Miniprotein binders against q9bqp7. Designs and how they scored, part 44

Target 1, 240 residues: q9bqp7
Amino acid sequence: VPQNWFPIFNPERSDKPNASDPSVPLKIPLQRNVIPSVTRVLQQTMTKQQVFLLERWKQRMILELGEDGFKEYTSNVFLQGKRFHEALESILSPQETLKERDENLLKSGYIESVQHILKDVSGVRALESAVQHETLNYIGLLDCVAEYQGKLCVIDWKTSEKPKPFIQSTFDNPLQVVAYMGAMNHDTNYSFQVQCGLIVVAYKDGSPAHPHFMDAELCSQYWTKWLLRLEEYTEKKKNQ
Short names: E, the ipSAE of ESMFold2; O, the ipSAE of OpenDDE; V2, 0.75 times the mean of E and O plus 0.25 times the DockQ between their complexes.

## First folded at step 7 (miniprotein)

Design Bb2
Fold by ESMFold2-Fast, scan of step 7:
Structure Bb2 (fold): chain B 240 residues (1-240), chain A 86 residues (1-86)
Amino acid sequence: as target 1 above (240 residues)
Amino acid sequence: SPLEELLKEIEYLLKAVEWLLKLAEELYKKGDPELALYLARMALDFAEEAARLAEETGNPELIRRAKELIERAKELIEEIERALKK
């Protein structure tokens, strides 16, 4: 059990919409801050086995593609992920029109992959929005908060190339989602409660995306694991 | 020397696969079948790599161990996929 345990859900909040909620999705900007980000905490607290598998995967890719080929591959994966997130923000934003680049992405495999998930997404409350947990002292930038099949979720959009999933993103995805959820539930910039998570893995070839739904119980289990990673990060920082 | 390094690499891969399969099983039992499936598929990928490398060495024990892990990963994948089809 973590020494500095804190609840993921806020007893003072409801997941039901109220009349005072904004009609336009929130987009609080991420401010430059000394406070660690969710992604930084997770990167700095990988287990030795996670580090070994990541390094082995990297070495395998370098053997297959060469040093320059691996750099190009990694750069391309990053760029495609960035463009995918930009396209989704555009699609889900009620007042934004698709730009030329986003329109071209709408015809890509990743956007095709996610279409069947998007039809079940409604009631968008936040897009590319900053969250901060002032009590636990961490920040993050979440992708989306919206209803999925009638349940308010923190939604995280992921890209993957079949058949080889990337180890780092797989292990940390649920922790990232619940970290954003816990921060949002206790962030004064937001008024609502989120109790569910959704990780959507979209595929480059247009194959149907896989939704990984996390109910409140599963989110609570991953929240405890996130708190342990945060505690480990804090101790490592103190000893540096 | 190169053979010794290859044998060491295969041993590390086999251990990593066993760890991934154990983690996938635990997550599946705790109610996260989709993450468990991703980890089981990673285990299969690394087990297949270990088998390929083991076959290059001609070491029958390493080949046997790698193939056993391939079958364990396939069985776990099939179990989780069956559970997700409801």
Scores: ipSAE 0.338, ipTM 0.689, lowest interface PAE 3.1, mean pLDDT 84

Design Bb3
Fold by ESMFold2-Fast, scan of step 7:
Structure Bb3 (fold): chain B 240 residues (1-240), chain A 86 residues (1-86)
Amino acid sequence: as target 1 above (240 residues)
Amino acid sequence: SPLEELLKEIEYLLKAVEWLLKYAEELYKRGDPELALYLARMALDFAEEAARLAEETGNPELIRRAKELIERAKELIEEIERALKK
């Protein structure tokens, strides 16, 4: 058990919409500060095995693609991911600014890949929005909070050129989702409760995206693992 | 020496594969078969790499250990795939 356990869910909150909920999805800007981000905590607490596997994967890719090929590959992965997130924010937002200018992005293979998932997404409450856990002292930027098949979820959108996610993000994706969830549930900028997570892997060729749904029980189990990683990070920082 | 570096790298790779398989098994037990399957397939890929490198050394113990991990990964993959077809 983590030494400093804290609950993921807030008993004073509900996942049901009410009249006080904004009609436009929330987009709280990420403020620069000394509080660590979810991604920093996870990166600084990787096991030696995780670090070795990541470096080995990188070495294999460089051997296969060459130095320049690997740079092009990683740059393309980053750029496609960024454009995919921009397109999804445009699609899920009621405002027309991006939709009017970027109509061709809506026709990408990644967007085609997620169409069947998007049909089951409704009640969008937050998009590209900052979360902060005031008690546990960490911050993050989540992709989306919306109902998926009737259940309010923290949704994380991933891109893959093949029907397997990029290895760097694989191990800690569930921890990232629950860390955002726990922060949002205790962040005064938000009034609702999220109890489920969804990781959606979209494919470049338009093949149907893979949804990885996490119910409340599974989220609670990953939350315990996140607390251990956060505790490890805090211990390391105290010794600096 | 190049051989000593290779032997050390194979040892680290074998340990990393064992860690991946343990994590995949825990995820499967926890009720996350989709992520477990992905990690088990990743474990198989790295175990096969370890076997190739071990063959280059001619070290029979490393070759044996790598082949055992390949079999463990295949067994786990088959188990999870069967569960997902329900």
Scores: ipSAE 0.234, ipTM 0.685, lowest interface PAE 4.1, mean pLDDT 83

Design Bb4
Fold by ESMFold2-Fast, scan of step 7:
Structure Bb4 (fold): chain B 240 residues (1-240), chain A 86 residues (1-86)
Amino acid sequence: as target 1 above (240 residues)
Amino acid sequence: SPLEELLKEIEYLLKAVEWLLKEAEELYKKGDPDFALYLARMALDFAEEAARLAEETGNPELIRRAKELIERAKELIEEIERALKK
C-alpha cells in the first residue's frame, strides 16, 4: 500500500453534465514548471526488467535497421503520433475548420483504423488539455475526455506499426491513463468526475483499432500502482 | 569470454520473460485481459529470442528453460484469446 495513498475519485464531483459545463471542449495549456510530469515519473521509475527489455528491443531494432535507420524509425514514429493526435483533435472539435493539410491527414491509415471507435465517441469535454494534481504534485497532458459507449472516459490514443511494435511507452499505458484521471478529478479547472479509461491502439495499415476499456474497479487497481511509482520517484529525487 | 557473456545475457532474458509472464497472469486475474494479452505476446517474442540464442550455445538447461517459457506464453495467449472472443 503506498504511504501517501490518496483516492482516485472525488466524492464531491458528479459524472453527469451540469448547466455550468462549457459547451466547447476544454483545452488548458500545459504550464512548464518544476512539478514532474506523468511521463517523466514513469520513465524515471521503470523496473530493472522494463529497462532490460526496452534496451534489448532497441538492440534488436538497431541490428535490423542500422543506427541511422533506427533514429529515422523512432523520429518517424514520433511525427506520425503527433500528426495522428492533431487529426483526432480536429475531428473531435466542432469549433475547428479543417484545412487541406488536415484533410490529407484524415485519409491516413491510422484515422481509417480508428473510425469504428470514433462512431461510439460523443460528449467531448476536453482535448489536449493539461491536468495537475496539486496535492500529489504532478502534471500531465491528456489526449481526450469524452463518452465512449455512454461512459465518460479519459481516452488515450496510441499508434502501433505492425509488424514492428513500438515498445517505449507500452508497459505503463494503463498507469498513464489513471494518473491523468486522478489529476483531473482533483484539478479545480475541471468540474466533472471521470471513472473510466480507454486506450485505443490504431494501426498504420488501417486494420481496426483495438479498444482497451478500463472500468472504475480496474482504474482503482492501477491507481494504487501509479501511487507507488510516484512515491518511488519522490524518494529518488530526495536522494539526489 | 564471449560465451560466458552470452550465457549471462540469456539468463537475464529468461528472467525478464518470466517476470513478463507473471505480470500478464496477474493482470488477467485482475480483469484486464487486453493488457495481459499484450504482455503475454511480448513474453512469447522474447522467449523465442532466448530459445534461438540458447540453441546457439548448445546449453541444454537454457534450451529447456526457454522452451518451457515459450509453452507457458502460448498457453496463456490461447486462454486469454478464448476469453476475449466470447
Scores: ipSAE 0.579, ipTM 0.842, lowest interface PAE 1.8, mean pLDDT 85

Design Bb5
Fold by ESMFold2-Fast, scan of step 7:
Structure Bb5 (fold): chain B 240 residues (1-240), chain A 86 residues (1-86)
Amino acid sequence: as target 1 above (240 residues)
Amino acid sequence: SPLEELLKDIEELLKAVEWLLKEAEELYKKGDPELALYLARMALDFAEEAARLAEETGNPELIRRAKELIERAKELIEEIERALKK
């Protein structure tokens, strides 16, 4: 059990909309801070096995593509992910007109892949928005908070190339989602409660995206694991 | 020797695959079949790499162990995929 255990859900908050909730999705900018980000905590607390597998994958890719080819590949993966997130933010923002949306961003294979998921997404409350856990002292930038099949979710959009999967953070994707959820539920900039998560893996070739839905019980289980990673991070900082 | 280094690499891969399969099994039991499937598929990929390297050494014990892990991974993948189709 983590020494600094804290609940993921806030009993003072409702997951249903009320009249005081803003009609426009929130987009709070991430401010420069000494407080660690979710991604930094996870990156600094990888297990020995995770580190070994990541390094082995890198070696295989470098052997196949060469040093320069590997660097180009990883840069392209990052750029594709960024463009995919920008397209989704545009699609899900109710204020944008068709003229304000980049047609080229909306026509990628990744966007085609995710169409059937988007049909079940509504009630967007936050897009590319900063969260901070005021008590546990960590920050993050979440992709989206919206209803998926009627349930309010923290939604994380992922891109994947089937023949050459990029395994960075694969093990930690559920931890990232619940870390954002716990932060948002206790961040005074937000008034609602999120109890569910959704990880959507979209494919470059346009084949149907795979949704990974996390109910409240599963989120609670991953929350405990996230707290252990946060505790490990704090201990490592004391010994640096 | 180059052979000694290769044998050690194979042992490390086999250990990593065993760890991945254990993690996948635990996630599946805890009610996360989607992530369990991702890890099981990763285990298969690395198990196949270990088998290829083991065959290069001609060591029958390493070849046997790698093939057993391939079969365990395939069985777990099939089980999880069957559950997800429901």
Scores: ipSAE 0.552, ipTM 0.822, lowest interface PAE 1.9, mean pLDDT 85

Design Bb6
Fold by ESMFold2-Fast, scan of step 7:
Structure Bb6 (fold): chain B 240 residues (1-240), chain A 86 residues (1-86)
Amino acid sequence: as target 1 above (240 residues)
Amino acid sequence: SPLEELLKEIEELLKAVEWLLKLAEELYKKGDPEYALFLARMALDFAEEAARLAEETGNPELIRRAKELIERAKELIEEIERALKK
């Protein structure tokens, strides 16, 4: 149980649209400071099992690809993910304010993979936008906030190669999503409430992406685990 | 010895697979079958690696434990896949 429990949802906010909601998606820039990011907290509080499996996965990949091949593989994974996120931001942004889209970015297998998910996405409220939890003192950069099948969600886009997905991006995905959700719900730059999460795993070969939907109850359960990770991070920093 | 180091590596791998399967089971019970399925498939992959390494050592207890984890992972995967087809 977390020592300093704090609610994920803000009782003073509604998930219903209001007249003051932005007509264009918000994109608050991330300001780097001493406040820890969600990804830093998660990386520094991995369990012994998570660390072991990550190192084991790296060892297996190096055995298969060689040391140079592994470096090239990880660099390519990073670049593919970056391009995928850039393409999704472009697709979901209003056309009236954008430069002509780069056609090459929009033709990847990952983009083909998510087409059926995108058909169910509407009402985009935020894209590549910074969130900060003033009370709990953490920050993050979320991918997207939009309605998925009529429900307002924090949406996190992930890339995967079959059959060997990048293991580190798998373990803490739900915690990452609810951490962004809790921050946004208590961030004065936003006026709405998000109660649901969606993790979309896109595939390099264009195979249909797998959506992992988290309802409000499930988000609350993951939120408790996120609070425990945040407490562990804070305690480790006091002891270093 | 190289054998003693390999035995320790297999023990740690088996422990990690057990943790991963328990995590997948908890996520499945909490209503996240898609995420649980990905973790269970990962557990199967590492359990199969543990079995391969255990066979190299000829240690019957490690081979038995690795095979049990493979079976547990396959059963969990089948259960989750069946639930998702409903």
Scores: ipSAE 0.528, ipTM 0.838, lowest interface PAE 1.8, mean pLDDT 85

Design Bb7
Fold by ESMFold2-Fast, scan of step 7:
Structure Bb7 (fold): chain B 240 residues (1-240), chain A 86 residues (1-86)
Amino acid sequence: as target 1 above (240 residues)
Amino acid sequence: SPLEELLKEIEYLLKAVEWLLKEAEELYKKGDPELALYLARMALEWAEEAARLAEETGNPELIRRAKELIERAKELIEEIERALKK
C-alpha cells in the first residue's frame, strides 16, 4: 500500500461532454523541467525481474542479430512506432494539413491492423497532449483520449513485431495509461474525467489488433501500483 | 548503494544520448530528416535528465559531459529543422 495515497478519479469531474470542452481535440505541448515524466519514473524504478528480462532479451538479440543488427532492429522498431503514432494522429485529427500526409504511411500493416478498432473510436478529446499531476508532481504525454465503444478512455497505441517486441514497455503499459489518466483528471488544462483505459497492440503483418480494455476497477488497481512506483522514485531521489 | 545506482543511471543516460545522436546523424545523412529529428529530440530530453542528475552528484566531469551532449543535441535539432524548412 502506498504511504502517500491519492485518488485516481476526481469527484468534481464528469466523463460526459461539458459545455467548456473544445470541439477540436486538445494538443497541449509537453514542457519538460525538473518534474519527472511517467516514462522516467518507470525507467528508474524497474523491478528486479524487469531489469533481468530486459538484459537477457538484449543479450539474446545481440547474439542472434549481431551488435549492428541489434541497433538496426531497435531503430526500426522505434521508427515504425513513431510513424504509426503520426499516422493515427493524422487519421483522428480533423485538420486538413494532417489529412494530406503521405498516403503510404496511412496504408501500413499497422494501420490496417487497427482499422476494426478505429471504427469503434469517436469523440476524440485529446491527441498527443501533455498532462501534469499538480499534487503528485509528475508529467506525461498521452497518445489519445477518445470514446471507445461509448466509454471515454485514455488510449495507448502499441506496435508488435517479430522478432520479440521490446519487453520493458509491455510490462509497464497499464501503469503508463493510469498515470496519464490520474494526471489528466487533476490537471487544470482539462475539464473532463477519464475512468477507463485502452491499450491497442497493432501488428506489422496487418492481422487484427488486440484491444486491452481497462475498466474503472482495473484502472484503480493499477493506479495503486503506479503510486508505489512513484513513491519508490521520490524516495530514491531523496536518498542521494 | 543509492549513490552507485545514481551514477549508473547517469552513465546509462549519457551512453543512450551518444547512441541516439549517432543514429540521428546517420539517418539525416541517409535522407530521413523526420526520423533524425525525432531521435535528436529524444537525445535532448535524455541529455537534460542526465544533466539534472549529474548536478545532484556535484561531479564536474559528468555535468560537463551532459551539458556538452545537450549542446550537441540542440545544434543537431536546429540543423535538421532548418533543412526541413527548405
Scores: ipSAE 0.000, ipTM 0.110, lowest interface PAE 15.3, mean pLDDT 79

Design Bb8
Fold by ESMFold2-Fast, scan of step 7:
Structure Bb8 (fold): chain B 240 residues (1-240), chain A 86 residues (1-86)
Amino acid sequence: as target 1 above (240 residues)
Amino acid sequence: SPLEELLKEIEYLLKAVEWLLKEAEELYKKGDPELALYLAELALDFAEDAARLAEETGNPELIRRAKELIERAKELIEEIERALKK
């Protein structure tokens, strides 16, 4: 059980739309801070098994591609992910009246992969937006907050190439989502409450994306694990 | 010894695959079939890697264990895929 337990949901907030809510999705810029980010906390508290599997994956890739080939591969994975997120932000932003969409972004297999998921997404409230947990002192940049099949969700978009999926942070995706959720629910820049999460894994070849929906109970379970990771991070910092 | 280092590496890899399959199975039972499938596919990739390395050593026990993990991973993947198509 974490020493400094804190609730994921804010009892003073509602998931219902408010007349004072902006019609444009929020995009709060991430400010440089001494406060740790969600990704940093997770990267600094990986288990020995996670570290081993990541290192083994790296060695396997280097054997197949060479050192330079591995660097090119990882750069391409990063670039594809960046372009995928940019395309999704563009598609989901209702305020784009003068669209400048790169043809390559619209023709991506990843975008084809998520089409059936996007049909169920509406009521976008935040895109590429910064969150800060004022009490627990961590920050993050979430991908999207929108309704998925009628439920307000923190949505995290992931790309995957089969047969050699990139494994960095794979095991921690649910923790990342609930960390953003808990931060947003207690961030004064936001007025609503999110109780559900959605992880969408899109495929390069256009194969149908896999949605991983997390209801309130599941989010609460992962929240406890996130708090333990945050506690571990804090203790590691004290010992340095 | 390079052989002793390789044997230790394979042993560690096999244990890591066991952990990954356990995590995938738990996620599947908790109602996370999509994430479970992703982890099970990763487990299969590493189990196949372990089998390849084990074959190079000629150690029957390591080869057997690696192939057993490949079978377990494939069975879990098929089970999850079947559930997702329903």
Scores: ipSAE 0.012, ipTM 0.377, lowest interface PAE 8.4, mean pLDDT 81

Design Bb9 (at its last look DockQ between E and O 0.75; V2 from the best seeds 0.00; counts 0 for: pae O 7.0 > 1.5)
Fold by OpenDDE base, look of step 8:
Structure Bb9 (fold): chain B 240 residues (1-240), chain A 86 residues (1-86)
Amino acid sequence: as target 1 above (240 residues)
Amino acid sequence: SPLEELLKEIEDLLKSVEWLLKEAEELYKKGDPWLALYLARMALDFAEEAARLAEETGNPELIRRAKELIERAKELIEEIERALKK
């Protein structure tokens, strides 16, 4: 049991989205603060087993691609992910705020992959927006808050080059999603609450993306795990 | 010795596979089949590596253990994949 228990859901916020759907999705800039990001917390609290697995994967990839090849691969993966998120932001943004849609950004297998998911996405409330949990003292940048099949979700978009997920797809994705949910639900910059999460894995070849829906119960379970990771991080920093 | 280092590496891999399979099974039971599938696939890859290394040692027990874990991983993958197609 976490020593510093905090609820994922805010009882003071209505579960019903207030009818004033902001016509424009929120985009709160991430402030560079001494406050740790969700990603940093997760990275610094990996188990010895996780670190071992990642290192083994890295060594295998270097053996296969060479050191320079691996660097290039990593750079390309990063670039593809960035472009994908930029394209999604462009698609999900209102037409009036659309910077000149680089049509080239929209011509990707990843965008093709998520088309069937996008059909079920509506009511976009936030895009690439910063969240801060003031009490638990962490920050994050969430990809999207929108309705998926009528349920308001924090949506996290992931890219995969192969059907076999690379170790770079952190098994900590559910923790990331609930961390963003908990932060948003208690961030004063947001007037609404989310109870669900959605992880979408997009494929480079354009094959249908895989949606992984997280209901309130599952989110609560992962929230407990997140709190434990956060406590571990805090303890490590006090000893550093 | 180089052999002792190799044996240690194989044991570490086997332990990692067992851990991954356990986590995958738990996640599957908790209703996270996608993450379970991911871990199970990793388990398979590591088990296959352990089997290859074990063959280099000629240790029949390590080979046996690695092969058993390969089969366990495959079975779990198949089970989860069937569930995800429904």
Scores: ipSAE 0.016, ipTM 0.294, lowest interface PAE 7.0, mean pLDDT 85
Fold by ESMFold2-Fast, scan of step 7:
Structure Bb9 (fold): chain B 240 residues (1-240), chain A 86 residues (1-86)
Amino acid sequence: as target 1 above (240 residues)
Amino acid sequence: SPLEELLKEIEDLLKSVEWLLKEAEELYKKGDPWLALYLARMALDFAEEAARLAEETGNPELIRRAKELIERAKELIEEIERALKK
């Protein structure tokens, strides 16, 4: 149990849309500061087992591809992910941005993979937007906040080259989502409440993406684990 | 020696696979079948690597443990996949 427990949900907020809600999704820029990011906290508090498995995976990839091949592979994965996120932001934005985007981004296997998920996404409230937990002092940049099948979700878009991937940050994907959720729920730049998460893994070959939906109960369970990771990060920083 | 280093490496892999399977089982029980499935698949991948390395050493206990973990991972994957189809 974490020593400094704090609730993920804000009792002063509602998930219902208000007439005062902006018609355009929020896109608050991430400001650099001393406050740690969600990604930083998670990277600095990996378990011994997570570190071992990540290092083992890297060794296997380098053995297969060579040092330069591995570098090219990781750069390509990063670039494909970035392009996928850019395409999704364009598709979900109410602005006519599709004409300004590369059409090849809209025709990628990843975009084909998520079409059936996108049909269930509506009421977009935030895209590529910064969040800060004012009490717990951490920041993040979330992909999307929108309704999925009628439920307001923090949505995290992931890419995978095959349906059975091993991904470096897989262990912490739910923690990342709930960390963003908790921050947004307590960030004065936002007025609404998010209680659900959605992790969508898109496939390069266009195979149907898998929607990993996280209800309020599951989010609460992961929130407790996130608080423990945050506590561990804070303690490690004090000892530096 | 190279053999002693390899044996230690296999032990660490087996320990990590056991940890992954335990995590996957708990996540599945707690209502996250998708992450559970992903971790179980990761466990199978590393268990297969451990089995390959164990076979090279000829150590019967390491071979036995690796094969047991492969079977456990496959059974868990099958169970979760069946649940997700419903």
Scores: ipSAE 0.660, ipTM 0.874, lowest interface PAE 1.5, mean pLDDT 86
Fold by ESMFold2, look of step 8:
Order: C-alpha cells, then sequence, then structure tokens
Structure Bb9 (fold): chain B 240 residues (1-240), chain A 86 residues (1-86)
C-alpha cells in the first residue's frame, strides 16, 4: 500500500470542456525543474525481472544484427518514433496543412497504422503538453488529450515493429498514462480533468494499430501501481 | 565453468518467464486482456528460447520446466484470444 496515497481524480474539477475550453489545444511548456519526470521514475524502478528480460532481448538482437547493426536499429527506432509524434502533432493541430512540415512525415507505415484510430479522435485539447503534480512532485510531457469515441482521454502514441516480442518500456505504458492523468488533474495550468486513458500501438508495416482504452476503474488500479513506483523512486534517491 | 554459467542463465530466464506469466494472469483477471496478451506472448517467446538452450545442456529439469512454461503460456494466450474475439 502506498504511504503517499493521493487520489487520481480531482473532485473539485469538472471534466467538461465548456467550463474552460480553449479555442486552440494547450501546449504547456516544459520548465526546468529539479523534480523527476514520469519516464525517469519508471526507468529507475524497473524490477529485476524487467531488467533481465530487456537485457536478454538486447543480447538476442545483438547476436542477430551485430553490435553496429543493433546501434543502427535503435537509432532508427528512435528517429521513427520522433517523426511519428511530430506527424501526429501536425495532423491533430488546427494549424495549416502539413506542407510546411515535410510531406514524407505522413507516408510512414506508422501513420497508416493509426488512420482508423484517428477517425475516432476529436476535440483535441492538448498536444505535447507539460504536466506537473505539485503535491506528489513529478512532471511529464503528455502526447495528446482528446476525445476518443466520445470519452476525453490522455492518449499516448507508441511505435512497434511487428512482430517483435518485446519493446522497451511498453510494459509500463499504462503507468505512464495514469501518471500524466493524475498530474494533469492536479495541475493549475489545466482547468479540466480527464478520467480515461488510451494507449495506441502503431505498427511499422501499417497493420491496424491496437487501441487500448482504459476506463476510470482501470486507471485507478494502475494509479496505485504508479504511486508504488514513485514511492520506490523517492526511497532510492534518499539512499543515494 | 561455462556450462554452470549457462545453466544459471537458463534458470534466471525461466524465473523471469514465470514472473511474466504471473503478471499476465493478474492483468487478465483485472480486466486488461490487451496487456495480458502482450505479456503472455512475450513469455511464450522467452520460454521457447529457454527450451532450446536447455536442450543444448541436456539438463532434464530445465527442459521439463521450460516445456511446462511453454504449455502454460499457450493455454493463457488461447484463453485471452478467445475472450478478445467476443
Amino acid sequence: as target 1 above (240 residues)
Amino acid sequence: SPLEELLKEIEDLLKSVEWLLKEAEELYKKGDPWLALYLARMALDFAEEAARLAEETGNPELIRRAKELIERAKELIEEIERALKK
């Protein structure tokens, strides 16, 4: 049981967009700070089993590709993920067409993979926006807040090269989403809150992305796990 | 010795697969079949690798454990896939 328990939802805040609905999606800048990011907390609190499996996967990839081949592979994955997020931000932004952003951004298999999901996305309220949980002292940079099939969600976009069995940090994706949600719901830069999460895994070959919708109950269960990871991180820092 | 090191690595791999399957089962019961299926498929992949390595050693206990984990993972995958088709 977490010793620093705190609710994920803010009962004094409306989840209605009308009360504080900006005409342009929010993009709160990430400010320099001394508190940890969600990604840092999760990276530093992986279990021994997660670390072992990740290292085993890396060694298997190195045996297949060679060390230089694996370095090239990981660099390409990073670049493709960056381009994917840039393309999605451009697509979801009310700014003009992608003419000024590079037409090639839209031609990736990952963008093809998410097209059926994007048809169900509307009411974009935030893109690439910073969140901070003042009480629990952590920050994050969320990808998107928008309605998915009528439910306002924190949406996280992930890339995957099918048919690979293990992808770095995908095990903790639900914790990442709920950490952003909890921070946003208690961040004074935001006047609304979100009760649902969505993880979308896009595939390089263009295969239909899988949307993983997380309702409020599931989010609350993952929130408890996030609080335990944050508590573990805090204790680790005290003992360093 | 190199053989003792390999046996240790296989043991650690099997323990991690057991952990993955436990996590997948918990997620499935909590109503997250998507993540449960992902973990179960990962467990199967690593269990099959452990079986291949165990057969190279000739260690019957490691071979038996790896095969048991393969069957456990396959059963879990089939159960989750059946639930998701509905």
Scores: ipSAE 0.449, ipTM 0.784, lowest interface PAE 2.3, mean pLDDT 83
ESMFold2 (binder alone), look of step 8: mean pLDDT 91; pTM 0.910

Design Eb1
Fold by ESMFold2-Fast, scan of step 7:
Structure Eb1 (fold): chain B 240 residues (1-240), chain A 86 residues (1-86)
Amino acid sequence: as target 1 above (240 residues)
Amino acid sequence: SNEELVKQIEELRKKAEEFIDKARELAEKGEYDEAVWYLEKAALIYAEISDLYKEIGDEESADKALRLAYEYERLAIKLKKAIEQG
């Protein structure tokens, strides 16, 4: 059990639409701060198994591609992921706020991969938006908050290359989602309650993306694990 | 509970032992590619066992399990390189 337990859901908030809800998706800018980010906390508190898996993946890739080839590969994967997120933000923005983008951003295999998921996404409330948990002192930048199949979700878009997905980003995804959810539910920049999560894994070859839906109970279970990681981070930082 | 974690560790340890034994048998028969696969799986299981020992507060057993994970990973890498270089 975490020492500094705090609830993920805010009893003062409703998931029902109200008059104060924005007509345009929120995009609060992320300010660099002394306060740690969700990704920093997770990276600094990886388990021994997670570190082992990352080292195994890196070693295998270097053996296959060489050190220079590995650096080029990882740079390319990062850029493709960034472009995928930019394309999704463009697609999910209301038509009146849709930014002009390179046509190629909207035609990638990753975008083809998520088409069937996007058909079930509506009521977008936040895109590429900063969240801060003032009580627990962490920040994050979430991808999307929208209704998926009628349920308001924090949605996290992930890219995966078959047969070589980035192993490091696959096992902490639920913790990342609930960390954003808990922060948003207690951030005064937002007025609504999110109780569900969705992790969407898109594929480079256009194969149908895999949606991993997280209901309120599952989110609460992962929230406890996130609080333990946050506690571990705080403890580790004090001892450096 | 700690009792449930201990049971999970014992089940995983048994599985890892079976994989190690299988890898040894396959290597003796010259089936090196398949032996590598079992060694890699056993290493991953020991890394998981290490985390479970850490969760119950048994740091010494966690360290031993992690050492086994890296030992079998190193063995798999050596065997894989030997295959590649003929």
Scores: ipSAE 0.259, ipTM 0.739, lowest interface PAE 3.4, mean pLDDT 85

